# Ledger of designs, part 14: VH-VL binders against Elongation factor P 2 (efp2)

Target 1, 189 residues: Elongation factor P 2 (efp2), of Mesorhizobium japonicum (q983m5)
Amino acid sequence: MVKVIASSLRKGNVVDKDGKLYVILFAENIHPGKGTPVTQLDMRRIGDGVKVSERYRTTEQVERAYVEEREHTFLYADGEGFHFMNPETYDQVAVSEAVVGDAAPYLQEGMPVQVSQFNGIAISLVLPQRATFEVVETEPTTKGQTASSSYKPAVLSNGVRTAVPPHIAPGTRVVVMTADGSYVERAKD
Key: E = the ipSAE of ESMFold2; O = the ipSAE of OpenDDE; V2 = 0.75 times the mean of E and O plus 0.25 times the DockQ between their complexes.

## First folded at step 8 (VH-VL; framework fv_ebrasodebart)

Design f3 (from c4 with heavy chain S52N; at its last look DockQ between E and O 0.31; V2 from the best seeds 0.00; counts 0 for: pae E 8.6 > 2)
Fold by OpenDDE, look of step 8:
Structure f3 (fold): chain C 189 residues (1-189), chain A 121 residues (1-121), chain B 108 residues (1-108)
Amino acid sequence: as target 1 above (189 residues)
Amino acid sequence: QIQLVQSGAEVKKPGASVKVSCKASGYTFTKYGISWVRQAPGQGLEWMGWINAYNGDTNYAQKLQGRVTMTTDTSTSTAYMELRSLRSDDTAVYYCAREKYFDWFDAFDIWGQGTLVTVSS
Amino acid sequence: QAVLTQPPSVSVSPGQTASITCSGDKLGDRYAYWYQQKPGQSPVLVMYQDTKRPSGIPERFSASNSGNTATLTISGTQAMDEADYYCQAWDSSTDWVVFGGGTKLTVL
């Protein structure tokens, strides 16, 4: 943690307030013609999304949290969380389920992931845009359906539900978007 | 797959109320907000308000305050938008959109398909 | 209340670079977002937090935000990029979301 003057803070900076982290969404230094200069900070609390507005003296000290973004490799998940390793230093970090969130099903061993950390604690992840999974379940193709017909429901090996072209069968590996699980193409293995 | 599925088109008389539903699937409902945005025919996007599915907090556009109510049902992962005292100028396609705020991305990254609400005498 | 101003229309030839501006007071001090909307479809997020590109959005899309102006840039513009584009920001004074008026991008 580093203390900085309020007037030095900018959008995107993370601050620690009362033991909770906030990302600055808006920062403005106000210099009234009469009165003490102040810094207006509008922030979102990390974890629950609550927005807060604070006003500081421009010279007031604020706890800034420096967030470091590094590429990591996903290793495995256990009761302690999701484990990632820095491929350069071999340092490992455990990331909580709360931080991983809906990205969990898309994590695969060896997958490169951008991990944002504050003081060694992971606070967010960015996964590759695409990932490959096996289709384990899908609805039968109706007679007469062609490749250009409507997509059919399917379940991937990671449990994610998606929609795939009619010609896709169980056992086929497919590429999906990690953002929403949408089908992209058949895997070119 | 992550998606928002909205209820069907509505036709209402002036003075009536409409309640549009938005069912979320494929993600943890309570970890995202839901915003409602409408678009009158041939017009731009107009933000109506948002609800935090985590704690139920709401914020409505000024012009709609008093007429709009946004709610969520976490058990069904469904968001609702009720607009009362409908007027002809409320005729629009109404969208629900997921707001990603847990990782401080204040963007509407997932949108419903839209619900046409027509207000006519 | 904050107002975001966009040009009503922008035209570009295929392969050329399109630039769509969004102007607002102190817009550079807040995050700008961009959405693409094609006729009869829902909006699609194409840029977030000024310069970040969502998954699935082509690399030809980029954006910047400084001063009072955010800019969406589409390099190597394709026919499929023809659509309405909306900028969006959060008004910190009211905690409201504000959209620009939209820009119709025509690919000639």
Scores: ipSAE 0.516, ipTM 0.806, lowest interface PAE 0.8, mean pLDDT 91
Fold by ESMFold2, look of step 8:
Structure f3 (fold): chain C 189 residues (1-189), chain A 121 residues (1-121), chain B 108 residues (1-108)
Amino acid sequence: as target 1 above (189 residues)
Amino acid sequence: QIQLVQSGAEVKKPGASVKVSCKASGYTFTKYGISWVRQAPGQGLEWMGWINAYNGDTNYAQKLQGRVTMTTDTSTSTAYMELRSLRSDDTAVYYCAREKYFDWFDAFDIWGQGTLVTVSS
Amino acid sequence: QAVLTQPPSVSVSPGQTASITCSGDKLGDRYAYWYQQKPGQSPVLVMYQDTKRPSGIPERFSASNSGNTATLTISGTQAMDEADYYCQAWDSSTDWVVFGGGTKLTVL
């Protein structure tokens, strides 16, 4: 934890209030013509998403969270969540479905993932920006189509729907963005 | 497939109340919030309030405080919005919308089909 | 006052780039969101968290947000993009959520 003055807080900062973590959604410093300057914070609590508004004197010290960020490797998912292992210590951490969110289809066994923890509880993940998947469904390729031909629908091996160039056939391995499944390129072999 | 299905159109007199339902399907209802947004004919979108389906916490637009109540029934995955003391300027299409928790920030990613409420004599 | 101001209309020819602005005091310090609404339909999320595009939204949609202005940009505009577009931000100084007044995009 590091103490900072309230007026220094910005959107995206994480603060600790009464042992709970909050992400700042909006911060505004208010300097009225009379009275004490204040910082207005809109925040969401990590874990359940509860919205709160807090007002601090601009000089009031607030604890900004330090979180431990460490690379793990993805192992598997089950009813208890998504399981990762520290490759140096072999310790495992379970990450909840809520924390993994829309990243879940892109996880692959052995994938390096940055896991952020506070007091042993995982609070965020960062996947590699790109991952490789097989195209399992798409229209057959057609000869002679130009670079101006539109992309065609495809389904990846993880179930994600995306669009690929016309020359991509089923069984082709492709690189996609883990943020949204968008096609980047054919995988190198 | 994720859907929000709302109750049908209503015609009400001034001073009455209306209760609009919003039934969710295709996702875990208690993991997300529901917002209500209305749109008067030919006008823009107006946020009315929000309810957390997990714990029932609500936040209402200031001008609707005291006239609006939002509730949920987790056993049927249904959100409700009740607007009391109706006036002619409450005539609008009323939408429910799901708030998704995207890396700590809100978006209204799924919308119901809308419910027309007409307030006239 | 936390008001989001949009132009009431924007017109472009098919294939041209459309730019829809959303102005508000210090809007760049907040996340901005964009919704498309076609006549008789519910709004559809087209951009979120300033610059992110949901799955299923064409890559010709992009957005930015800095200073006092968020901008929705549609490259290679198609007739199917004709709709009303609303910006939205979080603002606890008024209500929790504020929408812009909307912009009618016409593709001629």
Scores: ipSAE 0.010, ipTM 0.550, lowest interface PAE 8.6, mean pLDDT 85
ESMFold2 (binder alone), look of step 8: mean pLDDT 90; pTM 0.930

Design f4 (from c4 with heavy chain T28K K31R, light chain R53K; at its last look DockQ between E and O 0.54; V2 from the best seeds 0.00; counts 0 for: pae E 3.3 > 2)
Fold by ESMFold2, look of step 8:
Structure f4 (fold): chain C 189 residues (1-189), chain A 121 residues (1-121), chain B 108 residues (1-108)
Amino acid sequence: as target 1 above (189 residues)
Amino acid sequence: QIQLVQSGAEVKKPGASVKVSCKASGYKFTRYGISWVRQAPGQGLEWMGWISAYNGDTNYAQKLQGRVTMTTDTSTSTAYMELRSLRSDDTAVYYCAREKYFDWFDAFDIWGQGTLVTVSS
Amino acid sequence: QAVLTQPPSVSVSPGQTASITCSGDKLGDRYAYWYQQKPGQSPVLVMYQDTKKPSGIPERFSASNSGNTATLTISGTQAMDEADYYCQAWDSSTDWVVFGGGTKLTVL
């Protein structure tokens, strides 16, 4: 974190105020006809979402956090966490299981992932919306036609439970949404 | 999987109150806020207020301050909006919508199906 | 009175580019958000934080925000894009959340 003057703050900056982090939603520098110039900050507190609106003297020192979003490539997971590489600098970052969360089963070697870092520490990930997995458990294929909306249970190669059309047999590769494992289509290859 | 399911349509007389529920499923309820947004017939969206499911803090639209109360019940993952002293111009579809506050995401990404509240004599 | 002004309607032919504007004082200094609403349905988030796109929104949607104007752009507009579109911003002077008046996009 570094101290900056209030007038340098812009939307998307993150500040530390009294030990709590706030994202700037709007910042405006106001020079009244008489009196001291001020900076108006509309902010959202990270952690509980509370919005606050505050005024600072434009020269007042404010503690600013550095936040960076960059694409990384997933490498592998081990006891230290999930490892990603910046494809431009070749630097690696380990991302904790807590940050990866429910996305963990969908990570695949070589997958491009957007990583948000707060002063060099990874705090969030965004995966590609789709990924391909093999169906390892489901009922045998239903020949020909299906009743409307008659999806059947399936288990993917990453252990995720989902529903697939009756035409899908065990061993079929399918495209799913990484947000929830929902079926999109049969993989062509 | 992730959804907000609202209570059914209501018909009210002027002066009455209405309480709309919004049941969340498929996500950690306390990691998000809930906004309430209404839409009068043929009109645009109007924000009514917001509540944090984490700590119960609220922000209400100034036009509605004193007439609206928003609450949550974390044991049932349900948000409530109560609007009192109803007038005919409160006739609208009322939506709940969630906002993540856990990170930098701040949009209303999931909306309930809407609840029509009709206020007529 | 609304802080964010949108044209009431925009019409395009299929395949053309639709441009929906949202004007407000210093809007480029705020994050802008866009929602699509089809008749009888709830709004759906289509763009957030000026230029970001949630999962499931087609590539043909894009957005920008600078100066006093945010713009939602739909390239190669399709019949399924016909809907009302609302911009949204954060503004504590107007109760924290402000929506534009909405724009009806017609694809003929």
Scores: ipSAE 0.341, ipTM 0.733, lowest interface PAE 3.3, mean pLDDT 86
Fold by OpenDDE, look of step 8:
Structure f4 (fold): chain C 189 residues (1-189), chain A 121 residues (1-121), chain B 108 residues (1-108)
Amino acid sequence: as target 1 above (189 residues)
Amino acid sequence: QIQLVQSGAEVKKPGASVKVSCKASGYKFTRYGISWVRQAPGQGLEWMGWISAYNGDTNYAQKLQGRVTMTTDTSTSTAYMELRSLRSDDTAVYYCAREKYFDWFDAFDIWGQGTLVTVSS
Amino acid sequence: QAVLTQPPSVSVSPGQTASITCSGDKLGDRYAYWYQQKPGQSPVLVMYQDTKKPSGIPERFSASNSGNTATLTISGTQAMDEADYYCQAWDSSTDWVVFGGGTKLTVL
């Protein structure tokens, strides 16, 4: 952690307040014609997204945490969270379910993921846009259906529900978008 | 698949109320907020308000305060937007959109298909 | 409440670079977001937090935000990029969301 003056803070910076991390969403230095200059910081608390507004003297010292983005490899998940490893240093980091969020079902062992850390604490992940999963459940294809017909409901091996073309059967590996689980294409294994 | 599915089109008389539903699926409903955005015919996007699916906190656009109520049902992962005292200029397509709450992203990354509400005498 | 101003329309030839601006007081001090909307469709997020690109958005899309102006840039513009584009920001003073008036991008 580094102490900086409040007036130096900008949006995107992360600050430590009372042991919790906040991302600055808006920063403004106010210099009144009469009175003490102040810095207005509107922030979102990391972990639960609570918005807070704070006002500091412009020269007031604030603890800042610097962001570090590194590629990691997903290893496994357990009761402590989701574990990632830096392939260069072999350092591991545990990421909470709260941080992983909707990405959880799409994480696969060995998957490269961009991990953003603030003072060593993982705060966000960026997954590859696409991931491959096996279709484990889908509706039977009705006779006469062609590849150009409407998609049918399916369930992937990770439990995600999606829609696939009629010709896709259980056991088939498919590529989906990690953002929403939408079908892209049959896997080219 | 992550999606928001809204209720069907509505036709209302001036002075009436409309309640639009937005059913969420494919994600943990209570981890995010729902914003409502409307668009009058041929016009731009107008933010109506926001509700947290986590704690029920709401924030409404000033021009709609007193006329709009947003609610959520966590058991069905459904958000509702009620607009009262309808007038002709409330005619619009109404969208629900997912807003990230438990992270520091404030974007509307998932949108419903929209619900047309027509107010006419 | 903050106001975001966009040009009503922008025209570009296929393959050329399109730039759509969004101006607002102290916009550079807050995060800008961009949405694409095609006729009869819902808006789609194309940029968030000034410069970040959601999954699935083509590489030709980029954005910046400084001073009072956010800019959405589409390099190698394609016919499919013809749409209305809206900028959006959060007004921290009111906790309200504000949209720009929208820009119609025409690919000639």
Scores: ipSAE 0.500, ipTM 0.797, lowest interface PAE 1.0, mean pLDDT 92
ESMFold2 (binder alone), look of step 8: mean pLDDT 90; pTM 0.935

Design f5 (from c4 with heavy chain D103N; at its last look DockQ between E and O 0.03; V2 from the best seeds 0.00; counts 0 for: pae E 15.1 > 2, placed apart)
Fold by ESMFold2, look of step 8:
Structure f5 (fold): chain C 189 residues (1-189), chain A 121 residues (1-121), chain B 108 residues (1-108)
Amino acid sequence: as target 1 above (189 residues)
Amino acid sequence: QIQLVQSGAEVKKPGASVKVSCKASGYTFTKYGISWVRQAPGQGLEWMGWISAYNGDTNYAQKLQGRVTMTTDTSTSTAYMELRSLRSDDTAVYYCAREKYFNWFDAFDIWGQGTLVTVSS
Amino acid sequence: QAVLTQPPSVSVSPGQTASITCSGDKLGDRYAYWYQQKPGQSPVLVMYQDTKRPSGIPERFSASNSGNTATLTISGTQAMDEADYYCQAWDSSTDWVVFGGGTKLTVL
């Protein structure tokens, strides 16, 4: 364990807070034009999945646990959780739904993910920044006199709700950010 | 500067509907949610519901279920709240307030100026 | 939990410490938030996530939350602090957001 400043923390880091281990789910350094810079941390406690959200001064010291990050390939999900394989050793690890969290709908068979382990237990995942899904529900495309780039609501094939440009029709494959489902572009395939 | 600007005051009769607008500026509209909170004259704050500006998901207060609809227009950074079948006890100041919708631990950090809706026969 | 209970009023003299309580079952297991509202104005966030103070809020404002009670504390209370104060918590088991009934702080 080493002490680090709060602004150095990123998603996937593990911190020790008051004797409990937490996985960083989201970190944002905020530098307002006025006021003190802060680090926003969304964290989940290992073991029971309790979520907490905290802000630190960017220079405040936090105890960080060292973890091993290893690339794995997503295999499948079942009632036991989400199953991944290390492509170098072929060892498999099951990752609980609590650890996978909001990333679950973005997982696809064969997807490379970074799995962080502490004492042999998976504690966090980092997905590729982008993934491709089909739009299954949205308003029909608009043609005619109005030429607007207004975004409209859409539902993706993984169930995620997002916003897409007006020219996107149901059945279109789109690239989204895996962090929040935000639209990037139409898929090129 | 970050702000929420609401539509003007309205006077309605019982049974009518009202639609209040809330225009956001100074921040990325789709990164936050909008809650609607009302306050009857001389009384406390009552949460009505919220909407994600990201994906349009809504949660409504149980007592208002079936009478309220919240929507957004991301192209104009505007949230809307429509309350139907108005009653005299719906007379209140209606506020919109910004919240982080991927993190329900965050607060209502920016509030609109409020819109007075008066329901009288 | 569905109810956050606040005293209807609190009176203090200038320079003294004001404490405003907010009680709810297991409130310490969730984050508490505090808002100040002056007459004719919209609410203003003064404390969040139990103990944190937004930029621009005077250091004399502090808060705590443990057990069943959150407390907003104003040290060195000034006349400008006279306002209504509301606590708020998240409670997804009923409605998502619960406000306390409000406390009128009078500085005399």
Scores: ipSAE 0.000, ipTM 0.426, lowest interface PAE 15.1, mean pLDDT 82
Fold by OpenDDE, look of step 8:
Structure f5 (fold): chain C 189 residues (1-189), chain A 121 residues (1-121), chain B 108 residues (1-108)
Amino acid sequence: as target 1 above (189 residues)
Amino acid sequence: QIQLVQSGAEVKKPGASVKVSCKASGYTFTKYGISWVRQAPGQGLEWMGWISAYNGDTNYAQKLQGRVTMTTDTSTSTAYMELRSLRSDDTAVYYCAREKYFNWFDAFDIWGQGTLVTVSS
Amino acid sequence: QAVLTQPPSVSVSPGQTASITCSGDKLGDRYAYWYQQKPGQSPVLVMYQDTKRPSGIPERFSASNSGNTATLTISGTQAMDEADYYCQAWDSSTDWVVFGGGTKLTVL
């Protein structure tokens, strides 16, 4: 944590207010023709997304938290959250379910993930665009279906529902997009 | 797969109301917001409003205040948009879109397929 | 309410770099987002938070935002990139979303 003047803050900066972290969505320095200059900060509270608006004197000191982005490796998940390790330092960080969000099903042990931290607190993750999973359930292929036929529903080993080409059967490993679970191709492993 | 599936096309008379549904799947419905965006034929995108699937909070575009109501049904992971007192200039394709928070900044990362609402006498 | 202004159309030859601008008061002080829309399709997010690219979006897409202008840049433009592009911003004070008027990108 470092103290900075309010007027120096910009969008994307993170500040500590009353023990809570806020990301600045909008920052404006206002110099009225008459009166004291002020800094308008519109912010979102990290954790629950509550929006707040604050006004500071431009020279007022504000606690700023700096973002650090580092590649980590996903290790495991437990009741404390999702655990990642810095492959260089071997430091571990626990990331809450709230932060991981819909990325949770796509996390695999050993997966490289970009972790954004604010003063050591993980705020967001960036997963590889693609991940490989086994198809555990899908509809049977009907006679006459070709590769150009309509995709059929399938369930991946991580529980994600997707659509796969007709020729894909249970047990087949497939590559999907981690953003939405969409099928990309059969795994080449 | 993450997707939003909207109800079918509607044809309405002026003064009537329309209610469009948007069923979400593939993600935790209550952790995101839903925005509605419409597009008149040959025109650009127009934001209509937002609803939180978490707590039901809403915020509507000023021009639609009093005429639009957005709701959610968490049990079915479905969002609804009702537009009342329809006019001819309400004719448009209506989209629902998921508001994803990238580092707590909003973007519409998932869109429904759109619902055409035609208002004609 | 804030207004975002885009050029109605931009034309480029295949392989050239396309630039689409979005202008708005104090736009550089807020985050800009970009969406691609092809005929008969729903919009697709192509850039978020000024410069960030969603998964699945080609690397030839990039963006910037400074002053009052956000810019979407498509390097090595391909035929498939022909579409309408919309910029979008969020007014944090009102919690309203604003779209630009859209730009039709034509690949000659």
Scores: ipSAE 0.537, ipTM 0.806, lowest interface PAE 0.9, mean pLDDT 91
ESMFold2 (binder alone), look of step 8: mean pLDDT 90; pTM 0.928

Design f6 (from c4 with heavy chain F105L; at its last look DockQ between E and O 0.01; V2 from the best seeds 0.00; counts 0 for: pae E 15.0 > 2, placed apart)
Fold by OpenDDE, look of step 8:
Structure f6 (fold): chain C 189 residues (1-189), chain A 121 residues (1-121), chain B 108 residues (1-108)
Amino acid sequence: as target 1 above (189 residues)
Amino acid sequence: QIQLVQSGAEVKKPGASVKVSCKASGYTFTKYGISWVRQAPGQGLEWMGWISAYNGDTNYAQKLQGRVTMTTDTSTSTAYMELRSLRSDDTAVYYCAREKYFDWLDAFDIWGQGTLVTVSS
Amino acid sequence: QAVLTQPPSVSVSPGQTASITCSGDKLGDRYAYWYQQKPGQSPVLVMYQDTKRPSGIPERFSASNSGNTATLTISGTQAMDEADYYCQAWDSSTDWVVFGGGTKLTVL
């Protein structure tokens, strides 16, 4: 945590206000022809997305939270959250379900993940674009259905529902996009 | 798979109302917002408004204030957009789009397939 | 209310670099987003928060935002990149979303 003048803040910066973290979405320094210069900050609160608008004197001190982005390896999940390790320092960080969000099903042990941290607290994650999972359930192909025909519903080993080509059967490992679970290709492993 | 599936095309008379649905699947509905964007034939994208599936907060475009209502049903993971007092210039394809605001991404990363609403006498 | 201005059309030959600009007052102080829309299809997010590329978007897509102008750059442009491109930003004071007028990219 570092105190900086309000006028130095830019979009993307994170600030601490009343013990809550906010991401600056818009920062403007206003120099009126008459009056004291001010800094307008429009921010979104980390955790619940609540928008906050604040105006500071340009020279007013604001607590800035520096966010570091580092590659981590996913280890495991438990009641305390999702655990990641820095492969260089071996430091571990626990990430809350709230931060992981819908990425949770795509996390696999050993997966490299980009973790954004503030004072050792993870505030966001970026997963690899693709991940491999086993198809555990799928609908039978209908008569006349070919590999180039419409995809069929399937369920991956992580519980994610997706659509796969007709020739894909349970037990087959497939690559999917972690953003939306869409099928990419059969795994080559 | 994450997707938004919208209701079918609508044909309405001027002065009538239309209610378009947008069913979400493949993600935690209540952790995102839904924005509605329309596109008149041959025209660009026009933002209509936003609703939070988390707390129901809404914000509508100024030009549509009083005429549009956005709602969500968390039990069915469905968003609704009602547009009243329809005019011919409301003829457009209407899109719902998932908006990531919890993580301050504020992008429309998932879009519905669109719903054509035609307003004609 | 903020207005975003795009050129109506941009043309490039295959393999060339396409640049689509989006201009708005203090746009550089905001986050810019870009969407691709092909005929009869829904828009697709291709860039977010000025420079970030969503999963599944080719690396040939990049973007920048400074001053009053955001720029979408497509290197090694391919025929499949022919589409309408829209920039988008937020008016953070009102939480209103503003789209540019769109740019038709033609690959000759």
Scores: ipSAE 0.530, ipTM 0.818, lowest interface PAE 0.9, mean pLDDT 92
Fold by ESMFold2, look of step 8:
Structure f6 (fold): chain C 189 residues (1-189), chain A 121 residues (1-121), chain B 108 residues (1-108)
Amino acid sequence: as target 1 above (189 residues)
Amino acid sequence: QIQLVQSGAEVKKPGASVKVSCKASGYTFTKYGISWVRQAPGQGLEWMGWISAYNGDTNYAQKLQGRVTMTTDTSTSTAYMELRSLRSDDTAVYYCAREKYFDWLDAFDIWGQGTLVTVSS
Amino acid sequence: QAVLTQPPSVSVSPGQTASITCSGDKLGDRYAYWYQQKPGQSPVLVMYQDTKRPSGIPERFSASNSGNTATLTISGTQAMDEADYYCQAWDSSTDWVVFGGGTKLTVL
């Protein structure tokens, strides 16, 4: 933990307020025409998800949590969550389904993932921006069309539904954005 | 010594107005908010409203909207509360109170001595 | 509008522990504050931000706030602690400030 002034807080920072951790959802520094500048914080308590809104004087000291980011390797998922390993120490971290969220179908065994932790507890993760999946279902290829013509529905090997150019056939490996499954290009492997 | 000193007791008839003053000393007046709280005889505390000494912004209790006006005079470090169209059930002790550490959102750490306002014929 | 409910009275013998409750829906999600008022006097802050005690308030005063209930606790209660006690919370849903109805503490 490190003391910072309230005006330095930004969305995504984690603060300790009276022994509870909060993630900043919104921060605004307000300079009213009359009176002392204040920082408005909207935040969510970690653990139970309670939203709070607070005003601080801009110079008021607030405890900001140190969040450790380390690359981990995805291992597997089970009833206890998604399991990652630090490839240097072999320490494992379980990440809850709530933290993984919509990223879950894009995880692949051995995938490098940045895991953010506070006191050994995973609070967020970042996947590689792109990942490669096989197209398992799509409409037949359309003769004479270019790669940028009307996109067609497709299902990827991880079950994600997306759209691909007309020239993509079932069995084709494609690169997609892990944020939303959008097509980038044919895989070069 | 941080202190809030209020104006003296008032006796008013129904339909009149009263204006209570609250003079602050011992701290920077414009950095704190002032709330007004009243207490009818034998009853509990009732919040009436708040004013920022920073910018004059106000927030009034819903039941008093339209009957109450709160102001400040920064040159004299004085807050004022005016209650209009007085009724007999406005008979109460009226307190001003200062917030402790937040301009709008914390404890009332310093209270005035109270001002008795009696509304009777 | 949030409502804070306190018992109208609590009686204790000198030296015993007094507990005064303040109930409100999800009150533990907000800061609770406590004020002491002796007859003919202004209120005095005795606890703030759930558990904090101002300078000059005896250590026998403590407080907690969780779930739907805040509690003011006075251990080793003395005759001078006889007073009315009010809880208070901030509430932005209607009026900004809400007080409990007050609790008369009697030390017999």
Scores: ipSAE 0.006, ipTM 0.438, lowest interface PAE 15.0, mean pLDDT 84
ESMFold2 (binder alone), look of step 8: mean pLDDT 90; pTM 0.932

